# Designs tried in a protein design chat: VH-VL binders against p42126. Part 17

Target 1, 258 residues: p42126
Amino acid sequence: QRVLVEPDAGAGVAVMKFKNPPVNSLSLEFLTELVISLEKLENDKSFRGVILTSDRPGVFSAGLDLTEMCGRSPAHYAGYWKAVQELWLRLYQSNLVLVSAINGACPAGGCLVALTCDYRILADNPRYCIGLNETQLGIIAPFWLKDTLENTIGHRAAERALQLGLLFPPAEALQVGIVDQVVPEEQVQSTALSAIAQWMAIPDHARQLTKAMMRKATASRLVTQRDADVQNFVSFISKDSIQKSLQMYLERLKEEKG

## First folded at step 9 (VH-VL; framework fv_bebtelovimab)

Design s20
Fold by ESMFold2-Fast, scan of step 9:
Structure s20 (fold): chain C 258 residues (1-258), chain A 123 residues (1-123), chain B 109 residues (1-109)
Amino acid sequence: as target 1 above (258 residues)
Amino acid sequence: QITLKESGPTLVKPTQTLTLTCTFSGFSLSTSGVGVGWLRQPPGKALEWLALIYWNDDKRYSPSLKSRLTISKDTSKNQVVLKMTNIDPVDTATYYCAHRGYGYGFWPYFDYWGQGTLVTVSS
Amino acid sequence: QSALTQPASVSGSPGQSITISCTGTSSDVGGYNYVSWYQQHPGKAPKLMIFEVSDRPSGISNRFSGSKSGNTASLTISGLQAEDEADYYCSSYTSSTYVFGGGTKLTVL
């Protein structure tokens, strides 16, 4: 089990805790369990909001699982990327209030998850940074993720952040607007509960239609271009230069761990 | 090879409880991401989804029928059981169990189906 | 009524191509890429032909292809053969349920 769900039906809220050691990487199994867990909460009228957090402090999610993107077949890359697209579409368009309680490092795919939420709270710990740092590894954030960041922090800030692969420490994250609150680590959970209660005070029909209206253009662009995006990803990731860069990075990580 | 087979009564009286069993082979309901669903098709009409059970015992039900449906599994016997209470003549249909397609994420499709069992509801 | 709208019937001659439409809303067909197509011969269980709008299961002929534009998904069958004569059902998923079309009877003339 890679996802723990702690319900509070009386409050209409569930806390979804990531538990995919060592760093909550978005493996195929973890992606599948995240989508199934979200669907379960969406189908249960007891719940109107979900708080996303890590089971253990330190790492919210390290992002995409590089072992899913290196040394595999083109068919595997296509399937993996479709799973990543599914998670983003399901989270971004969810009718539930989603709050990310970021109690750890949040790079790349971790930031992807956080960006889908309605509200983001980051622990005030200099070891925890958030951002889309793909370019530092020689890979590219897809257009739909670029659009999500741009919608959140604006065009110029997003362009600078994406081209340079920036990871924002807490104060800078708040200033640029990629997170909504920065609080002491021990207050992240209580702050998330307070924030989600405020969002849930709004009548569901009006909130849900407003969210759909605001996010329609961004989501629809991926929905209509999904297969083309998969083909672009597979073509890019399959390049010998990219595969060699990923292989070297994975070997380096093995040396650090071993 | 994935195979599924439905079994249960073919004739049921109104107000009774219908119990259907799906026996399968070629996969395990212990495997992460795997699920088995029940669907039905009244004569000459469209398919209707009824219920789904996942490997971790999570259950989903059609909202319109939820109060009448119970789905359960016996992983050791490779069986999934559907119970429908307070049967009515409008419940006359061919009932199918099906393997939930799984892969790289949530797959909301059924890739292998049982042959179906016709259940007639009459007095 | 079925949640998804399909034409009641469609016909074609051997070797030709036909297209079956499936129209829903922005909350099902239009909102996500969760469209599946099933083929059903009389007295038999449905068979999955297409999933996630355009993917084919292993063993399904590439004569069957799927696409989507807005709230309408389409199943296209090229090089029609006699055995293609069947009922075809589209399906889509929402967060709360699975929805199905009313079915289209394909006649191969």
Scores: ipSAE 0.006, ipTM 0.586, lowest interface PAE 8.4, mean pLDDT 89

Design s21
Fold by ESMFold2-Fast, scan of step 9:
Structure s21 (fold): chain C 258 residues (1-258), chain A 123 residues (1-123), chain B 109 residues (1-109)
Amino acid sequence: as target 1 above (258 residues)
Amino acid sequence: QITLKESGPTLVKPTQTLTLTCTFSGFSLSTSGVGVGWLRQPPGKALEWLALIYWNDDKRYSPSLKSRLTISKDTSKNQVVLKMTNIDPVDTATYYCAHRGYAYGFWPYFDYWGQGTLVTVSS
Amino acid sequence: QSALTQPASVSGSPGQSITISCTGTSSDVGGYNYVSWYQQHPGKAPKLMIFEVSDRPSGISNRFSGSKSGNTASLTISGLQAEDEADYYCSSYTSSTYVFGGGTKLTVL
């Protein structure tokens, strides 16, 4: 089981804890369990809000699982990317209040998850940075993720962050607006509970319609272009130069751990 | 080859509990992402989804029928069971079980269906 | 109650193309690419013809194609054949449930 759900039905809240060791990488299996866990909470009228966090502090999520993107078939890359798109669409358009309680490092795909939420809280630990650092690995954030960041921090800040692959430490994350609060690590959970209660105080009908209205254009752009985006990803990732770079990076990671 | 077959009573009285069993082959409900659902179709009417159970025992129910439905599985027997309480003549329908596939990531489609079993509710 | 809207019937002659529409809302058809189409012959179980708006399961003829524009999905059958005569149901998966259209009876004249 890679996703733990701790319900508080009396409060209408569930805490969804990532448990995909070692670093909560977005593997196909983890992506699938995340979507199904979200769907279960959406199907249960006892819940109006979800707090997303890591089961253990240190890493919220390291992002995409590079082993899903290297040494595989084009069909596998297409399937993987479709799964990534599904997670983003399901989280970004969820009718539940989503709060990310970021108790660890949050690069790339971890930041993707955090950016879909209505509110983001980051632990005040200089080791826990957040950002879309894809360019540092020679890969590109897809347009829908770029749009999500741009909607959150504005065009110029997003352009600088994306081109340079910036990871923001807590104080800078708060200043640029990629997170809404920075608090001592031991207060992240209680702050998330307070924040989600504030959002859930708003009647669901009005909140949900406003969220849909605000997010419709961004979500629709991907919905309309899903297949083209998959083909672009598969074409890019399948390039010999990219595959070689990813293989070398994975080998360096293995050597560091071994 | 994936196959599913529904079994259960063909005639039930109002207020009773309907129990239907789906027996399947060609896949395992221990495979990540796989699920089995129940759907029904009253004579001459549209399809209606009832319930779904996943490999990890997570369950989903139609919101309008949730209080009346229980879905369970026995992965070792390749069976999924649906129970519907307090049945009414309006529940007369052909009941289907269907495979919810897993190709890559999230797959919310019913790709293989059982033949269906007609359940008539009469007083 | 929030079932997808389909025409009750459509008809065509052999060799023609016909299109069946399926209209929902931004929370179902418009919000995701989870549209599927099922073919049902009298007395038989439904058969998946199209999933994910436009994809075909293995073994399904390329005469069947799917598309979507806004909140309306469409199933198009080209080169219409007698055996295509059946009921066609659209379905969409939302964040928490499956919704189905009322069904369209296709008559091949």
Scores: ipSAE 0.256, ipTM 0.712, lowest interface PAE 5.2, mean pLDDT 90

Design s22
Fold by ESMFold2-Fast, scan of step 9:
Structure s22 (fold): chain C 258 residues (1-258), chain A 123 residues (1-123), chain B 109 residues (1-109)
Amino acid sequence: as target 1 above (258 residues)
Amino acid sequence: QITLKESGPTLVKPTQTLTLTCTFSGFSLSTSGVGVGWLRQPPGKALEWLALIYWNDDKRYSPSLKSRLTISKDTSKNQVVLKMTNIDPVDTATYYCAHRGYKWGFWPYFDYWGQGTLVTVSS
Amino acid sequence: QSALTQPASVSGSPGQSITISCTGTSSDVGGYNYVSWYQQHPGKAPKLMIFEVSDRPSGISNRFSGSKSGNTASLTISGLQAEDEADYYCSSYTSSTYVFGGGTKLTVL
């Protein structure tokens, strides 16, 4: 089991804990279990909000699983990218209140997950940074993720962050607006419970329609271009130069055991 | 080759509990991402989804029928069981079990279906 | 409570093309690419013909194609054959549940 769900049906809230060791990488299996866990909570009308956090402090999620993107077939890359798109669409358009309780490092795909949430809380630890750092690996954030960041922190800040592959430490993350609160690590859980209660105090009908209205244009851009985005990803990732770079990076990570 | 077959009573009286069994072959309900669902179709009407069970024993129910439905599995027997309580004549329908999902991510479609079993509810 | 809108019937002659529409809302057909189409012959179980708006299961003829524009999905059958005569149902997954169309009876003249 890669996702633990701790329900509090009386409060209408569940805590979803990432448990995909060692660093909560978005493997195909983890992506599948995340979407199915979200579906479970959406199917059960006793739940109105979900707090997303890591079972292990230190890493919220290290992002995409590079082993899914290297040394595989084009069909595998297509399936993997489709699963990544699916997670983003499901989270971004969810009718549940989503709060990320970021108790660890949150780069790349971890930031993808956090950005889909309605509210983000980051532990005040200089080792825990958040951002879309794909360009540091010679990879580009897809347009729908770029749109999500731009909607959150504004055009200029997003352009600078994406081109330079910036990871924001807590104070900078709060200043640029990629997170809503920075609190001592031991207070992340209680702060998330307080935040989600505030959001759930709003009548569901009005909140859900407002969320849909605000997010429809961004989500629809991906929905209408899913296949083209998959083909663009497969073509890009399959380039010999990209495959070589990824292989070298994976070999370095294996050597360092990190 | 994936196959599924429904079994259970063909005639049920109002207020009783309907128990249907789906027996399947050609796949394992321990494979990540795989599920088995139940659907029904009243004579001359549209399909209606009832319930779904996944490889990890996670369960889903139609919100309007949730209080009446229980889905369970026996992986060793390749069986999924649906129970519907307080049966009513409006529950007369052909009941289907169907295979859902596979290894490649989230896949919310029913690709292989049983032949269906007609259940008539009358006093 | 939502249901998808389909025409009750459609007809064509062998060799022609026909299109069946399926209209929903932004919360079902419009919000995701979760549209599927099922073919059902009298007394038989439904058969999946199209999933994810336009994909075909293995073994399904390329005469069957799907598309979507906004809140309306369409199933197109080209080169009509007698065996295509059946009821066709559209479905959409809505994030946690399924909705179905009322069905369209295709008559091959």
Scores: ipSAE 0.753, ipTM 0.885, lowest interface PAE 1.7, mean pLDDT 92

Design s23
Fold by ESMFold2-Fast, scan of step 9:
Structure s23 (fold): chain C 258 residues (1-258), chain A 123 residues (1-123), chain B 109 residues (1-109)
Amino acid sequence: as target 1 above (258 residues)
Amino acid sequence: QITLKESGPTLVKPTQTLTLTCTFSGFSLSTSGVGVGWLRQPPGKALEWLALIYWNDDKRYSPSLKSRLTISKDTSKNQVVLKMTNIDPVDTATYYCAHRGYKFGFWPYFDYWGQGTLVTVSS
Amino acid sequence: QSALTQPASVSGSPGQSITISCTGTSSDVGGYNYVSWYQQHPGKAPKLMIFEVSDRPSGISNRFSGSKSGNTASLTISGLQAEDEADYYCSSYTSSTYVFGGGTKLTVL
């Protein structure tokens, strides 16, 4: 089991804990369990909000699983990218209140998850940075993720962050607006419970329609272009130069682990 | 090849509990992402989804029927069982079990179906 | 009652193309690419013909194609054949449940 769900039915809230060691990488199996776990909560009328966090502090999620993107078939890359799109669409358009309780490092795909939420709380630890750092790896954030960041922190800040592949430490994350609160690590969960209670105080009908209205244009761009985006990803990732770079990076990581 | 077959009573009286069994082959309900669902179709009418069970024993139910439905599995027997309580004449339908395929990630489609079993509810 | 709107019937002659529409809302057909199409011959189980709006399972003829624009999905059958005569049902997943269309009876003249 890679996703633990701790219900608090009395409060109408569940805590979804990432448990995909060592760093909560978004593997196909983990992506599948995340979507199915969200589906379960959406199917259960007793829940109105979900807090997303890591089971263990240190890493919220390291992002995409590079082993899913290297040394595989084009069909595998297509399936993987569809699963990534699926997670983003499901989280971004969810009728549940989503709060990310970021108790660890949050780069790339971790930041993708955090950006889908209605509210983001980051532990005040200089080792826990958040951002879309794809360009530092020679890859690019897809247009729908770029749109999500731009909607959150504004055009100019997003352009600078994406071109430079910035990872924001807590103070800068708060200042640029990629997170809404920075608190001591031991207060992250209680702060998330307080925040989600605020969102859930709003009648569901009005909140959900407002969320849909605000997010419709961004979500619809991907829904309309899903296949083209998959084909663009497969074409890009399959390039010999990209495959060689990923292979070298993975080999370096293996050496560092011992 | 994936195959599924429904079994159970073909005639049930109002207020009784309907128990249907789906026996399958060609896949394991231990494989990550795989599920088996139940659907029904009243004579001459549209399909209606009832319930779904996943490899990890997670269960989903039609919101309108949730209070009447229980889905369970026995992976060692390759079986999924659906129970529907307080049966009514409006529940007369052909009942299908179907494989919810997992190819890559989340796939909410029924790609292989059983032949169906007609259940008539009459006093 | 069906959540998705389909025409009750459609007809065509062998060799022609026909299109069946399926209209929902932004929370089902329009919100995701979870549209599927099932073919059902009398007395038989439904058969998956199209999934994810436009993808085909192995063994399904490329005469069957799917598309979507906004809240309306379409199934197109080209080079119509006698064995295509059947009921066609659209379905969409709504993020937590399934909805189905009322079905369209295709008559091959």
Scores: ipSAE 0.722, ipTM 0.871, lowest interface PAE 1.8, mean pLDDT 92

Design s24
Fold by ESMFold2-Fast, scan of step 9:
Structure s24 (fold): chain C 258 residues (1-258), chain A 123 residues (1-123), chain B 109 residues (1-109)
Amino acid sequence: as target 1 above (258 residues)
Amino acid sequence: QITLKESGPTLVKPTQTLTLTCTFSGFSLSTSGVGVGWLRQPPGKALEWLALIYWNDDKRYSPSLKSRLTISKDTSKNQVVLKMTNIDPVDTATYYCAHRGYKYGYWPYFDYWGQGTLVTVSS
Amino acid sequence: QSALTQPASVSGSPGQSITISCTGTSSDVGGYNYVSWYQQHPGKAPKLMIFEVSDRPSGISNRFSGSKSGNTASLTISGLQAEDEADYYCSSYTSSTYVFGGGTKLTVL
């Protein structure tokens, strides 16, 4: 099981814990289990909010699984990217209150997940950075993820962050506004429970309609362009230069770990 | 070739529990992302979704019927079972089981259907 | 009526085109590309004709096409044939449930 869901004692909240070792990479199977777990909570009237966190501290999620994007068929890349789009659409438009309790490093696809949430709390540990660092690998964040970041931190900060592939340490993450709170690591979960309780104090009808109104334009851009975005991704990732770059990166990671 | 077939009683009395079995072939309900659902159609009326079970035993139920429905699977027998409690004449319908389409992870549609079984509820 | 709104009936002559609408909300038809269409002949199980708004399963005639604008999805059948006479149901998925239209009876004159 790659996703653990624990109800919080009578609060109407579930804690969804990522458990896809070693680094909670967004493999096709993990993406599928995340969406199905979210759907289960949305279908259960006893839950109104979800806290997203890692089962083990250190890494919230390392992001996209590069083994799904290298040495595979074009059909596999298309299927993988559709699954990534599906996770983003489901999380971004969820009627549940979503709070990310970021107890570890949160680059790239990890940041994608965090950015879909209504509120973000990051542990105050200099080893835990958050950001969309795709350009550091010679790849590009898709337009819908770029829009999500821009909506969160503003155009100029997002442009600088995306072009340079910045990963923000906790203090800088708070200053730029990509996270809402930075707290000692041992307080991340209690802070998340306090934050989600505040959001859940608002009547669901009004909160949900406001969330939909605020997010509809951004979500609709992907909904209307899903197939074109898939084709763009497959075309880009299949380039020999990109495949070689990814292969070299994966081999370097293996060497560093022994 | 994916095939599904419904079986169970064709005539049941009010207040009883209806038990329907779906037997399938051509796929495994151990494959990540795969699901089997139950739907019904009262005579002359629209289709209504009842329940869905996924490969990992996660279950989904129609909100209006959730208190009356239990879905389960036996992967070794290639079977999915639906139980509906406190049956009423308004539950008279053709009941279908169907394969939940799986394409690249999470896809919510039914691509192969059983032939259906008519269940009549009367005293 | 069902959660999704369809006209009760539509008719056309052989060789013509007809369109069946399916109207929902931003939470179902408008929010995702989960629209599917099913054809049902009397006494038979539903058959998937269109999924993901506009995709056809293998073996489905290209005379059947799907589209969506805002909260309204459409099924268009071109070159109408007698065997197209059937009930047509649209379906969409919300975050947690499947919703269906009330069905449209197509009569081929």
Scores: ipSAE 0.253, ipTM 0.697, lowest interface PAE 5.4, mean pLDDT 90

Design s25
Fold by ESMFold2-Fast, scan of step 9:
Structure s25 (fold): chain C 258 residues (1-258), chain A 123 residues (1-123), chain B 109 residues (1-109)
Amino acid sequence: as target 1 above (258 residues)
Amino acid sequence: QITLKESGPTLVKPTQTLTLTCTFSGFSLSTSGVGVGWLRQPPGKALEWLALIYWNDDKRYSPSLKSRLTISKDTSKNQVVLKMTNIDPVDTATYYCAHRGYKYGMWPYFDYWGQGTLVTVSS
Amino acid sequence: QSALTQPASVSGSPGQSITISCTGTSSDVGGYNYVSWYQQHPGKAPKLMIFEVSDRPSGISNRFSGSKSGNTASLTISGLQAEDEADYYCSSYTSSTYVFGGGTKLTVL
């Protein structure tokens, strides 16, 4: 089980805890369980809000699982990238209130998840940074993720952050607006519960229509270009130079951990 | 080769509980992303989705029928069971079980279907 | 009533092309790539013809193609054959439920 759901049906809230050791990498299985867990909560009318957090502090999510992107078939890369797109589309357009309680490092794909939420709370720990650092790894954030960041922090800040692959420590994350609150680590969960209660105080009808209105153009751009984006990803990741680089990195990681 | 087959009573009386069993082969309902659903089609009418169960025992129900439906699985027997309570003549339909499209459980389509079983509800 | 709107019937002659429309809302057809199409011959179970708007299962003829524009999905059958005569159903998904069209009867004249 890679996703723990702690329901509080009386409050209309569930807490989704990421539990995909060692670092909550977005493996195909984890992506699948995230989507299906969200779908379950959306299908159950007793729930109106979800708090997303990590089961263990330290890492919210390290992002994409490099083992899904190396030494596999083109069909596997296509399926993996469609799963990544599916998670983003489901989270970004969810009718539930989503709050991310970021109790650990949040780079790349972790930041993708956080950016889909209505509200973001980050623990005040200098080791917990958030950002889209793809360029530091020699890869590019897809246009739909670029659009999501740009909608959150504005064009200029997003351009600087994406070109340089910036990871923002807590104070800078709050300053640039990629997170909404920074609080002591031991207060992250209680702050998330308070925040989600405020959002859920708004009648669902009006909140959901406003969310849809605000997010429809961004989501529709991916929906209409989905297959082209998959083919661009598969073409890029399949390059011999990229595959070699990923293989060397994975072998180095295995050697370090013994 | 994926196959599914429905079994259960073909004639039931109003107010009773209908129990239908889907027996399948060619896949395991312990494989990540796999699901099995139940759908029905009244004579001459459109398809209607009823319920779905995933490999991890997560369950989905049609909102309009949720209070009447229970879906369960027995992975060792390759079976999925649907129970519908308080049956009514309007529940007369051909009932199908179907494999949910494999692409990691995220694409909501049904790629392999059982032959269907006609259930008639009458006094 | 069905949640997705399809014409009740369409007809064509062998060798022609026909198109069947499926209209929903921005929360189902328009908001995602979840459109699937099923073919049903009398007395038989539905058969998946198209999934994810435009993808074909293995073994399905390339005469069948799917597309989507806004809130309307379309199934096109080219080089129409007598065996294509059947009922066709579109389907989509919201976050909480599966929705189906009312079905379209295709007659091959």
Scores: ipSAE 0.478, ipTM 0.795, lowest interface PAE 3.8, mean pLDDT 90

Design s26
Fold by ESMFold2-Fast, scan of step 9:
Structure s26 (fold): chain C 258 residues (1-258), chain A 123 residues (1-123), chain B 109 residues (1-109)
Amino acid sequence: as target 1 above (258 residues)
Amino acid sequence: QITLKESGPTLVKPTQTLTLTCTFSGFSLSTSGVGVGWLRQPPGKALEWLALIYWNDDKRYSPSLKSRLTISKDTSKNQVVLKMTNIDPVDTATYYCAHRGYKYGFFPYFDYWGQGTLVTVSS
Amino acid sequence: QSALTQPASVSGSPGQSITISCTGTSSDVGGYNYVSWYQQHPGKAPKLMIFEVSDRPSGISNRFSGSKSGNTASLTISGLQAEDEADYYCSSYTSSTYVFGGGTKLTVL
């Protein structure tokens, strides 16, 4: 199982823990289990909020699984990207209160997950950075992810962050507004529970309709352009120069492990 | 080739528990993302989804029927079982089990269906 | 009281095109690309015709096509043939449940 769900019965909250070793990469299996786990909680009236965190401290999620994006068929890349889109749509439009308790490094796809949440708490550890660093690998964040970041930190900060592939350490993450709180690592869980209680104090009907209204334009843009975005991703990732770059990176990782 | 077949009683009396078994071949419920669902269709009426079980034993139920439904699997026997308690004449329907397909990741649809079994609820 | 609204019936002549609509809300049809279409002949199990709004399973004729605009999905059948006469059901999936339309009876005149 790649996702552990621990109920907090007293608070009406579940803690969803990522457990996809070694670094919580968004593989097809992990993407599938994340969506199914979210659905289970949405279908259970005992829960009104979910705290997302890593089972293993140190890495929240390293982001997209590069083995899903290299040495495969165009059909595989299309399917993978549709799965990534699906995770974002489900998290971004969830009627549950979502709080990310970021107890580790949070680059790229990890930041994608964190950005879908209503509130973000980052452990005060200089090794734990958050950001959309795709350009550092010669790839690009899709327009819907760019829109999500822009909605969170503003146009100019988002443009600078995306073009340069910035990863923000805790103090800078708080300053630019990509996270809402920075706390000692041992306080991340309790801070998340306190934050989610504040959000759950609002009547569900009013909170859910407000969230939907605020997020509708951004979500609808992807829903309308989903196939075009898939084609754009497949065309880009299939380029020889991109494939060679990804192959070299994966070979380096394999050599470091072996 | 993926095949599914439903089995169980064809006549049930009100207040009893209905137990239906889906036996399948051509796929494994151990495969990540795979699921098997139960649906029903009263004579001349629309399709209604009842329950779904995933490869990892996660379960989903129709909200209106959740208190009456239990879905379980036996991966070694290639079987999924649905139990519905407190049966009523309005539960008379053809019951289908179906493979939950998706191309990659999570794109749910039912791509292969059993032939269906008509269950009549009467005295 | 189907969750998704379909016309009760539609008809056309051989060789013509027809369209069947399926209207939901922003939380089902409009919010996600989970629309599926099923064909059902009398006494038979449903057969998947379209999934993910517009994708076609292997072996399904390209005369069948799907689309979506806002909260309304559409199934279009071109070059109508006698064997197309059947009931057609739309379906969508939200975060927690599957919903179905009431069905549309297609008559090929």
Scores: ipSAE 0.143, ipTM 0.686, lowest interface PAE 5.8, mean pLDDT 90

